# Ledger of designs, part 6: VH-VL binders against p19838r805to892

Target 1, 88 residues: p19838r805to892
Amino acid sequence: QGDMKQLAEDVKLQLYKLLEIPDPDKNWATLAQKLGLGILNNAFRLSPAPSKTLMDNYEVSGGTVRELVEALRQMGYTEAIEVIQAAS
Key: E = the ipSAE of ESMFold2; O = the ipSAE of OpenDDE; V2 = 0.75 times the mean of E and O plus 0.25 times the DockQ between their complexes.

## First folded at step 1 (VH-VL)

Design m10 (framework fv_masavibart; at its last look DockQ between E and O 0.08; V2 from the best seeds 0.00; counts 0 for: pae E 12.3 > 2, placed apart)
Fold by ESMFold2-Fast, scan of step 1:
Structure m10 (fold): chain C 88 residues (1-88), chain A 124 residues (1-124), chain B 110 residues (1-110)
Amino acid sequence: as target 1 above (88 residues)
Amino acid sequence: QVQLVESGGGVVQPGRSLRLSCAASGFTFSSYGMYWVRQAPGKGLEWVAVISYDGSNKYYADSVKGRFTISRDNSKNTLYLQMNSLRTEDTAVYYCAREKGYYDLSGSDAFDIWGQGTLVTVSS
Amino acid sequence: QSALTQPASVSGSPGQSITISCTGTSSDVGGYNYVSWYQQHPGKAPKLMIYDVTNRPSGVSNRFSGSKSGNTASLTISGLQSEDEADYYCSSYTSSGTLVFGGGTKLTVL
């Protein structure tokens, strides 16, 4: 559950920072695959801000905070989960 | 059938401009990101620029940033590279290349179709 | 990095296996699974052999395989044939949103 629009902007910015680190298991590209958005990876990759473009796309598609946290859990990205949960 | 054909190469003096074209045929040009890649004589491959399928996003190699402009005309199935303030180190064969499309879920910077190349020589 | 590191040359005999390495940093090869390999014969345009580290395009022999460990990607060619003699280039997406190529490796089949 949870609407992505309910996440504060500072929480989103912290998440983007974490997703921009070049780690094949813990970046925006892996998250996109886990969220079922891998078909758009070329569009995200060619964006000046891949993490923001991914999250904007996820939000307008009706993506939920619950599913985002589950994807991050599958990635083992505890730091990203804590940023989101601290905002709860 | 599926092909890319470059044109516009030639000999130019340093400081001058040149415009390259790449004519695409045999596929839906507007669905693919496009690249320019160059190769100096006897040297390796060097990425130059990329443009998204709709032309909204562009990236350049640091060596050409501010001097080269990539553009496309989807109605004419044509990719362009405007090269300004040319330097002797810009001498190379310039290839246009098609990025693997979004439809196969690859997500790679892979170039599955290449043109034959056009030679640009910058000399006095 | 300005270019990924490849050995300048490798050689092998017909029927043998050879491996070409492609070493970058955590901001390119190590950070993303977007590594491609290209084969180039003299006077010809490059041909895609491997994409996304391990994937072969349709029509590319299964003698060609790709892998990655840390900051190093590898192209392995088994059952080496004379027509494999060519230059081989790796490439990778970078954290700057750009692309970088390796310096190239000349494969000689003895």
Scores: ipSAE 0.447, ipTM 0.854, lowest interface PAE 2.4, mean pLDDT 89
Fold by OpenDDE, look of step 2:
Structure m10 (fold): chain C 88 residues (1-88), chain A 124 residues (1-124), chain B 110 residues (1-110)
Amino acid sequence: as target 1 above (88 residues)
Amino acid sequence: QVQLVESGGGVVQPGRSLRLSCAASGFTFSSYGMYWVRQAPGKGLEWVAVISYDGSNKYYADSVKGRFTISRDNSKNTLYLQMNSLRTEDTAVYYCAREKGYYDLSGSDAFDIWGQGTLVTVSS
Amino acid sequence: QSALTQPASVSGSPGQSITISCTGTSSDVGGYNYVSWYQQHPGKAPKLMIYDVTNRPSGVSNRFSGSKSGNTASLTISGLQSEDEADYYCSSYTSSGTLVFGGGTKLTVL
């Protein structure tokens, strides 16, 4: 259902890094909430790589690249959006 | 200003059902995860259920799985707990609590706002 | 789901400093900095006193402080006052993402 598989692995890796920062406005926890997965933040937080765990769950749940970009846009995370768009 | 108010508690027999409500005011209800936490008489706190800000995800304590259902109506700023197949051990004061927003890698989900609680007594 | 371990009770005189411990495992308290502390007066709802091990919410007295060492988190109350008499609960998350509370500690001000 989702199309997250169309993102190359290197793009995902870049996103992981961008989302693992101590910025409340630009981190994985905020993104999770925007994507409707905020309740899982405790689980993500307990994982070795929260951003990766988040995105993996998002993909498995049928998430789309469009919705991801929209969430990032709401966060004002231009850098993350550019990573995705540059690969498209 | 910020407030949670529980209602719906009462005395019921085992096997019966009860629905609790929690009315929120003074904050953007739809932006917060919400919890139910209970406390048996003279006992400690026990987590019961959690629901995401938009209601898309729910989790339950093992002790209530299959019997309790958490839900919310963001248009009414209300949190609910449907309790079915009640047991004597479900007797407790039930609190609704707001999850403190967590947005950094080192933070914690804590309950910064609590209601006054509503007593549920299950007895034959 | 096992509760975190707290002493059943602690006591102190006004002006003293007391500490309440909260002991878990490396899979909860010891593994993460997600420990919270709540104060509960008789017949009242719990009140958040500390979150993220050391942080105080706005309005909470600086007499309350939190720390952690190994698998044990601690709540310290300095300059003990009569109004501090209450039950205190710690909480944390387990490796499974489950929230867990301590058994609670009754603080008596002598």
Scores: ipSAE 0.015, ipTM 0.703, lowest interface PAE 6.5, mean pLDDT 89
Fold by ESMFold2, look of step 2:
Structure m10 (fold): chain C 88 residues (1-88), chain A 124 residues (1-124), chain B 110 residues (1-110)
Amino acid sequence: as target 1 above (88 residues)
Amino acid sequence: QVQLVESGGGVVQPGRSLRLSCAASGFTFSSYGMYWVRQAPGKGLEWVAVISYDGSNKYYADSVKGRFTISRDNSKNTLYLQMNSLRTEDTAVYYCAREKGYYDLSGSDAFDIWGQGTLVTVSS
Amino acid sequence: QSALTQPASVSGSPGQSITISCTGTSSDVGGYNYVSWYQQHPGKAPKLMIYDVTNRPSGVSNRFSGSKSGNTASLTISGLQSEDEADYYCSSYTSSGTLVFGGGTKLTVL
């Protein structure tokens, strides 16, 4: 069962910004792959807000904050993890 | 073709309120985050407020927090800034600016379209 | 009030190359690749010249280039022309989730 609603909306906005930098190790497309949503990357890329679209799909799919943090850890994305951890 | 036009600037006394508007045309307004950026006479650029594409998230510079409110009406392609409790240090040209970064992985927090600005003067 | 340090002014002669620096910290310029540069002529709105540290928007001359090393971003203008005389501002995303501008640099073409 998902718990992504525990993240405040302003935390999610910060995460969207962090995921749209031009770094292939730290972008939304790589996060989508780590979260098992890589098959949807063309749909995310064509949306007006790829990071938000990814995160909304993850939340609707029952995604958890714990698995989000693990994916970010596998990416080495310490800054994004800290945004989540500071909010909790 | 793509255009942002600010309006609503003027001269007001300290403590009063003013509402700025920014009319957008030539692009899908509801797909973009929007900023207000100001520039005091003879000074540099300072971001003031930002609003997400759907209006659900808003952020403010510390200097205006609690006094200014950013909003948008996507059905009218219009961005707003409600400025309450104005101070002399709020005197500036106010620009609206479109945040780049949709449809590719780059360009976030870059402003690829700017209006020509509207002057707000706060003096007694 | 800026969090990024730029020189107050620079000058050069036509045909020369000049560089404008923008120094921040590891929490902004050094930590993210969201550095932009804007040109502003007197009485005009800013114009985006560089985004994401090095990218030029369509219509911006290749005489303008961007780079960074550590906590310092740089805008280089090669083949300086009189129309390049303007104010130049850098900006960067920060770890606080906000944007910051530099204080601006007045470029004078002698």
Scores: ipSAE 0.006, ipTM 0.630, lowest interface PAE 12.3, mean pLDDT 86
ESMFold2 (binder alone), look of step 2: mean pLDDT 90; pTM 0.924
ESMFold2-Fast, scan of step 4: ipSAE 0.041; ipTM 0.729

Design r04 (framework fv_relatlimab)
Fold by ESMFold2-Fast, scan of step 1:
Structure r04 (fold): chain C 88 residues (1-88), chain A 120 residues (1-120), chain B 107 residues (1-107)
Amino acid sequence: as target 1 above (88 residues)
Amino acid sequence: QVQLQQWGAGLLKPSETLSLTCAVYGGSFSGYFWNWIRQPPGKGLEWIGEIDHSGSTNSNPSLKSRVTLSLDTSKNQFSLKLRSVTAADTAVYYCARGRYSDYEWYFDLWGQGTLVTVSS
Amino acid sequence: EIVLTQSPATLSLSPGERATLSCRASQSVGSYLAWYQQKPGQAPRLLIYDASNRATGIPARFSGSGSGTDFTLTISSLEPEDFAVYYCQQYSNWPYTFGQGTNLEIK
């Protein structure tokens, strides 16, 4: 399924940048909902780094790279998928 | 050499449930997405849905309310149920293997196809 | 969903000629595009994946090119067995979608 720990830090940083754009269909809040973490969205919003906090939470909860890519496909976020897949 | 063999009822009446099964021979069931794809007579291909070895599924939004995908790992089989069929569901139905190892959802192995006709 | 439009709908050529088939996406699919060949009464056969990679066992006369929204399948010198329907498929965005097909027929 792909372990999130296998993603290099520079790949994660690129992903965080893409998730913090002001597009409501392509931001971290929408991704959190797709990953089943939407209940924590207020906590993420209050974090100094929402995308990083979301991804750290996803990794700790046993989230996989495959499920992350599937969520990004549902969002239509081709650029984010390319960042992850180029690193694989 | 890995092979897909499929079967199921081919003649249905409107409102009935379509049930098809696909068996994987000569290869591993795990590590892949197992797909159903259909083709109405004289028309193009439409993806129905996918299931992996853990039972995780995704279905085409246009069909999601009517589609159930399941698997039997002990027999290396996966199945499609499509409920409330209409004449628009008349098609050849294919099972197909999607690659999983590098997040590539193209289909490199296909079953022989099953013609399903929905008529009164 | 992403719509794939193939052109021409029908292409009439003779053995030995070069065939060029087009597939255009309604939005960028990167390089996540595959090509299939289908003969009457048969399941589709994978020819090309990731826009340009030839599948195992596929003859060198088949090649794919393109990225983003514009893709091409080229058959450099047609053999009699190449006359079939060809479909493109994107796997960039869910749901996965196919083009309507190009019928390559003998002249």
Scores: ipSAE 0.000, ipTM 0.587, lowest interface PAE 15.5, mean pLDDT 83

Design r05 (framework fv_relatlimab)
Fold by ESMFold2-Fast, scan of step 1:
Structure r05 (fold): chain C 88 residues (1-88), chain A 121 residues (1-121), chain B 107 residues (1-107)
Amino acid sequence: as target 1 above (88 residues)
Amino acid sequence: QVQLQQWGAGLLKPSETLSLTCAVYGGSFSNYYWNWIRQPPGKGLEWIGEINHRGSTNSNPSLKSRVTLSLDTSKNQFSLKLRSVTAADTAVYYCARDSYIFGEGDAFDIWGQGTLVTVSS
Amino acid sequence: EIVLTQSPATLSLSPGERATLSCRASQSVSTYLAWYQQKPGQAPRLLIYDASNRATGIPARFSGSGSGTDFTLTISSLEPEDFAVYYCQQRYNWPPTFGQGTNLEIK
């Protein structure tokens, strides 16, 4: 039911690529803030794969696909939403 | 099944603060965004805002400066405060669940009964 | 914000007839469009989500179609209880918006 574990690995990889674009409104750091994980942004920045580390932490914290989609809508990131929804 | 029950003040004077609460029964609070939507008499629907179990909020840009959304996770309740009301805020106010079940889509699938709020001097 | 325009504003039909209701978006909403039914004194009721999927408990006579900017709700054979106001709604872009409604009235 909106479980992050249901997202296939290729979908996650496409999302990570989109979140690492150098756009201040469409990057992993902005998404982390909207998901309530902004206090961990320094740890994510130091990771070799910030988007993956963010998404792993989000999943472990009980985050859902619907909350992720809502955060992306607020960011205006329709391309990222389409990647996720095409997988359902 | 999941049921939403709402309550709050129905009669307000201009400049007062509107306060409504919605309680969630029979289902999980933590997997959804919880919404407020209003309908002025004889008009269409206007989305006000949403909150999730983490306290993340979004509000309609046209109302954002006047809207405060809050939640009480121990009671499975969420609340709306709308400041500085005018006659234009007279409407039926609904709480609603924005459900996304993987593969089932995203829409307002469960609604409260509605609360008529009248703003008059 | 995305503006949804519904047509016609009023549709007058008799039981047993087919109803076709239109919703047009000012820009693409992909398939992220829902339809609701509202009867006087009641909260809206979800009929269709993701453009074409019927919500649980909704009779088979209701169907949705479309993608992008042009969407249709069809009721294949009207029952007396189907005379109500119908709203379309998008959640593709922020903020969520509703159409102004189509009033389906008995002739």
Scores: ipSAE 0.006, ipTM 0.640, lowest interface PAE 11.9, mean pLDDT 84

Design r06 (framework fv_relatlimab)
Fold by ESMFold2-Fast, scan of step 1:
Structure r06 (fold): chain C 88 residues (1-88), chain A 121 residues (1-121), chain B 107 residues (1-107)
Amino acid sequence: as target 1 above (88 residues)
Amino acid sequence: QVQLQQWGAGLLKPSETLSLTCAVYGGSFSGYYWNWIRQPPGKGLEWIGEIYYSGSTNSNPSLKSRVTLSLDTSKNQFSLKLRSVTAADTAVYYCARLPDYYGSDSYLDYWGQGTLVTVSS
Amino acid sequence: EIVLTQSPATLSLSPGERATLSCRASQSVSDYLAWYQQKPGQAPRLLIYDASNRATGIPARFSGSGSGTDFTLTISSLEPEDFAVYYCQQRSNWPPTFGQGTNLEIK
C-alpha cells in the first residue's frame, strides 16, 4: 500500500527543489536509481519537471514514505529527510 | 551476538552539555543507522536522533537545536551531545541499532544497557 | 507528530490467560508499527515489526495485527516472563514516536 499521499503538496515541492540541484550524489536521477525506477531516468530527464514526474511515478507504483526516506538516507541527503520530517 | 555498550557522564548541572558514547561489538558498524532514545523515570520512550555510518544525521525536531551526533568509524563508536540541559532532560538514555536494508522492514533490533543521566542543581 | 495512544494503561491478568493490548494512531501509519517489551531495569526488546511480523527469537504466542490507525498486540497464553511494559512505535512519519505504554501486571 502506497502511503505517499500522506505527504502534503508543499513538502513535495520543497523536496523537488532539493532534487534539482546539480549534485551527482543528491539529485533526482540518483534517487530514482535507489527507488528501483532508474530504468525510467531517460523519460524523467525529458520531462519538464523530472523530480515531480519521478515522485508521481513512485506514488502511482505504490511507493511508500518509509522507502523514500530509506533511499534518501542511502544518498546521505539529510536536508531532504528534514523536509519530510518538518511535515510532522 | 551483536552488543552495544554505552557510557558517559551521569550527573549534570542545568545548562551543561550531556555527552554519551556507544560502542558496537560483534557485528558490522557499516550499513546501519545508530540511534539514541531516552526514557524519563516512570515515563515512556522518546526518540532523540540517528546517525548513518556515512555521517548523515536526523534528529527529533523538538530537540534538533540542542543535539549533535557523531561517529568514530575507526572504533565503531557513535556519540550524543545534548547541550543546555535542564531537569526535563533527566532520563535513562539508550543507544540502539536500526538496520538499513533497501525495501526491507526495519526497527530498533539491538539496544545498549542504558545510562541514567540526572540533571540537578 | 503522530501521537500513539495505548490502552489500557494497566492490564492485570494471570498466567495462562490471553492478553490483548491496543495502540491507536492519531493518523494513518499504514503498517509501519512495531511493538517493544520492557522489563524493569532493562532496555526495550523488539517483539513485532511492520504490524504483524515477529522479530527473531520471539515466541509464537506473540502476534500483532491491524493497519492504518488501529493496532493490536496479542499474547495467546501468558507466561510469567511476559509481565512487563509494552510500547508501540511508528516509523511511517517523522519523527518516529512511541506510545505511552501498557503495563501488563500479574494478578
Scores: ipSAE 0.000, ipTM 0.569, lowest interface PAE 15.1, mean pLDDT 83

Design r07 (framework fv_relatlimab)
Fold by ESMFold2-Fast, scan of step 1:
Structure r07 (fold): chain C 88 residues (1-88), chain A 121 residues (1-121), chain B 107 residues (1-107)
Amino acid sequence: as target 1 above (88 residues)
Amino acid sequence: QVQLQQWGAGLLKPSETLSLTCAVYGGSLSGYYWNWIRQPPGKGLEWIGEINQRGSTNSNPSLKSRVTLSLDTSKNQFSLKLRSVTAADTAVYYCARGTWDSEYYYGMDVWGQGTLVTVSS
Amino acid sequence: EIVLTQSPATLSLSPGERATLSCRASQSVSSYLAWYQQKPGQAPRLLIYDASKRATGIPARFSGSGSGTDFTLTISSLEPEDFAVYYCQQYSDYPLTFGQGTNLEIK
């Protein structure tokens, strides 16, 4: 199973909140592009919770915590990385 | 039923900030993405960015963080600020509503009247 | 970014004729493609979304087809009011992009 299932639900909720901010460089859509899921961005926009839908899709596709952290690093999103790393 | 009315500065000098506002009449901000698009005279359409009722934004990377999108839910309005303008920013600017059914987004169905912005010294 | 290439740049036809306009995407956009009509001095008007679905109030003579990278807008029998510039637009990925337009003009 992929290691994304090891992230506690509260950590995921913190990430969702950070990805819903109005910063164009630090939102769920930019993260989706970095994770190779940009082609699904229209589907994520239709969701009542785009960040959750993105992360659920990433997890089901076999995404890893390592790749998630690398994508956030490319975005310069230190705060989001700290939320993940504080959870072990 | 839903109408968009836009306003803002029409004449700017290089280095100034462009500020445009779009008011939504006859409908709610909820459930939509609110867009800004521009069109230089005699040329095609360029997407600037979008904002939803939660304040989540997506913008064109070509505008290099010069774009700020905001929402005023109390006035049922959304706004565009574009910093450090140059002559290349001369265009008609449009606001538009991105709409969808229960499954898929289906384009921009309601548009403002457009605002000509001219940048010249 | 996804580049949309429209052809022809200009199409000269007479009322009553069939118009066929093409839009090609640099990578797959699935069916996430819309078509707009724009007349001089006016904002664009949505015609087709999801590649083939007509927007509310759009006459049956307008139809869209295609998926992936190759799309077509067809006007089965041109009316005088149909002479305008037509744009395709993808919403599969950010940034949203438009084609450069096809000018449909009277012969």
Scores: ipSAE 0.012, ipTM 0.695, lowest interface PAE 8.8, mean pLDDT 86

Design r08 (framework fv_relatlimab)
Fold by ESMFold2-Fast, scan of step 1:
Structure r08 (fold): chain C 88 residues (1-88), chain A 124 residues (1-124), chain B 107 residues (1-107)
Amino acid sequence: as target 1 above (88 residues)
Amino acid sequence: QVQLQQWGAGLLKPSETLSLTCAVYGGSFSTYYWNWIRQPPGKGLEWIGEISHSGSTNSNPSLKSRVTLSLDTSKNQFSLKLRSVTAADTAVYYCARESPFYDTLTGYYPFDYWGQGTLVTVSS
Amino acid sequence: EIVLTQSPATLSLSPGERATLSCRASQSISSYLAWYQQKPGQAPRLLIYDASNRATGIPARFSGSGSGTDFTLTISSLEPEDFAVYYCQQRSSWPLTFGQGTNLEIK
């Protein structure tokens, strides 16, 4: 079991906003690939809130905050990492 | 209460494989990241790599081609194998725990518990 | 990789004095810096994480500050047990890297 439930709701909402930007290196689809969930990208894309659907799926599958931070670091997304660390 | 105990070969010849194991007592093995760090004599600390409970690994690019990290969740153990050793691999090797928890009281700790260290000497 | 440079290499002080140790990063690491203490024959001990947060059980005389590229560890009034080697470490990027250490020795 993962530890994603430890992230406060406001932190998750800030993260969703950052992942909805059009930058291909910094969006939810790239994050999904890094988390091993890229095969579900069509399902996420069809969701009204792709970032939320991705993160909910990641949490239910036992995803951890550390692996999320590692994926964001590989993406070069320092702002997203700081949101997770500064507000937690 | 949490304790890391490590063991493995202390004396090696060039070209052999270094094998070290770290066992975790008194705490949860799952949901943490398990690291190896080394320190050559008279020098500073060098990060070797990490393995998560889910099996994800990252390792130092300078060592990546020779490093294998593994875990045995049934025994609460994780292990390092370093292939093709040379005299430059002579060091004290440490295992260490990294906490993924974000908590306003306890925080997110990089390396909060360490093993006792194992001196590995590579000589002909 | 990010290089961390610690200064001074050796700091000679007496008990009761204030110690100030520096760590400089080759590029910005935000606040992703930790400090460790190591005594001869022992594993390192975590003192400070995320630049300024004291780890559990660490005495209040230890404090950290800084962001970006310049970081400081301060020991407000040295106790005999504080004479040790101190290392900084960054977690901003892989590989994780450490400074070369500052040896805090008795004058």
Scores: ipSAE 0.006, ipTM 0.586, lowest interface PAE 15.6, mean pLDDT 83

Design r09 (framework fv_relatlimab)
Fold by ESMFold2-Fast, scan of step 1:
Structure r09 (fold): chain C 88 residues (1-88), chain A 118 residues (1-118), chain B 107 residues (1-107)
Amino acid sequence: as target 1 above (88 residues)
Amino acid sequence: QVQLQQWGAGLLKPSETLSLTCAVYGGSFSGYYWNWIRQPPGKGLEWIGEINHRGSTNSNPSLKSRVTLSLDTSKNQFSLKLRSVTAADTAVYYCATYDDSLYGFDYWGQGTLVTVSS
Amino acid sequence: EIVLTQSPATLSLSPGERATLSCRASQSVYSYLAWYQQKPGQAPRLLIYDASNRATGIPARFSGSGSGTDFTLTISSLEPEDFAVYYCQQRSDWPYTFGQGTNLEIK
């Protein structure tokens, strides 16, 4: 499947945790740039949960699991990809 | 369009370190993963590793202990060092980029034949 | 690691014939599979990416299909310049891996 709504809540929570690390290549801000949402990065930064706000916006914009996995692959984020693919 | 030009050592003795460099023309490091791939004479292709513009790397577990990937963003170059070479490391080495951006294209360097012999 | 198995190892055909090359993965690679052509002394040339998308400059006679574990490269009518070695490659998981190659030769 491609629909973001089909990802289980615990999978999403694991992904959010991985995106909140201080690594500049493997954080939510870099993912936002890869997903075409970088223009909203200041708004995400002001959120109490930047990763969740990014993912909610991505989902509402019609984003797919496939495109999310491709973005994470460009970032070299194997652990995040494993979390998503093990669940789908 | 992206063009890759590579250079480095051709003949090595066992135990030496292989050093290869790849220059990037027509593109930036950002948004790409810069790869090294090798092909022993008459054999198939083996992925060595990748590096992004911030220096984050992934490499083939079979080679990981001997591989160092680096980049020099000021010169638009990325490099491979493979230490403790043996005859099994004899191959044509290619630099290449994996890109799923607008084009979805792979670009390859011309290749460098590396021979390891006493 | 994900193993890619290509078949046949050698395919002997004449110009004008249809070529069908197979690539099977040991586990699902979704659509993250590419096809390359390699001629002696040259770097591989990307033909197809993401299972079915033709790379820029690649003639329409080349097409890719499949998903999951079973993939096919088809050349609808062989031209003399098409006789070469073909490799499939996955990037669904690290390490990225290539098939062993199919040698397409003139009969």
Scores: ipSAE 0.000, ipTM 0.562, lowest interface PAE 16.6, mean pLDDT 81

Design s01 (framework fv_sutimlimab)
Fold by ESMFold2-Fast, scan of step 1:
Structure s01 (fold): chain C 88 residues (1-88), chain A 120 residues (1-120), chain B 109 residues (1-109)
Amino acid sequence: as target 1 above (88 residues)
Amino acid sequence: EVQLVESGGGLVKPGGSLRLSCAASGFTFSSYAMSWVRQAPGKGLEWVATISGSGGSTYYLDSVKGRFTISRDNSKNTLYLQMNSLRAEDTALYYCAKDYEWGSSYFDYWGQGTLVTVSS
Amino acid sequence: QIVLTQSPATLSLSPGERATMSCTASQSVSSSYLHWYQQKPGKAPKLWIYGASSRATGVPSRFSGSGSGTDYTLTISSLQPEDFATYYCQQYGSSPPYTFGQGTKLEIK
């Protein structure tokens, strides 16, 4: 288990960049669906930084690093998982 | 209802190869990670391999890495396990298992298994 | 890897008795990622308890799961003939992603 507040800001920034890739299987919208926040996808899309807005909402909702990694695993996003795990 | 049907098991000599198949129905196959779990005669359950819903990520038990390849064809709702360089220790009933959801990490449905016997 | 150790390996009881079996993890596991399966001879395993304490669909109320951290328990309050089976605990981890205990065989005395 791990609190989202434990992730360094530079790690979060790298994750945001990976989630902005125009790959339907590997973007912030798919991650939002996997994290149970898909109902807010239109609101995230209106944000100038959808990935950051998604992750801020996830953190405020009590989301954990473990569940984030699990969602990324289900997306097949090995590179995103490596960014998070390399930080620890 | 969800149904998983395995096939492809059989008797093979050490060093041989087999390809297992799992035909899935009753759910949106591409939305779920799928796994192979084996059970040697009279022994417990051992996870072998997992593939993500998209097929983009695969994970393996260390002892099968480089020998087994998990794959899927989402257009055919079919999961595969290509088994090469088979060893006597790979003898087991091989189950196809479905992951429940992104947040659960448990297997909600299992097939009936297909027997793989590796003997000299 | 996280190792799950189940005890006892074999539990011999009669119908009507209370059964209690344990699953101990080598390091702390979230209760949300600890699950139990029931397997009868010649049959595939069935999901029985998920998230340490939630009964899967069709599982009788006499079954209860509990625990947190490293210690988890599955209890059957009054054994019925159909409950005699092998029970496996399972956890989720990063590598390997799934690990099973060795199983507790519940057999008729």
Scores: ipSAE 0.000, ipTM 0.589, lowest interface PAE 15.5, mean pLDDT 83

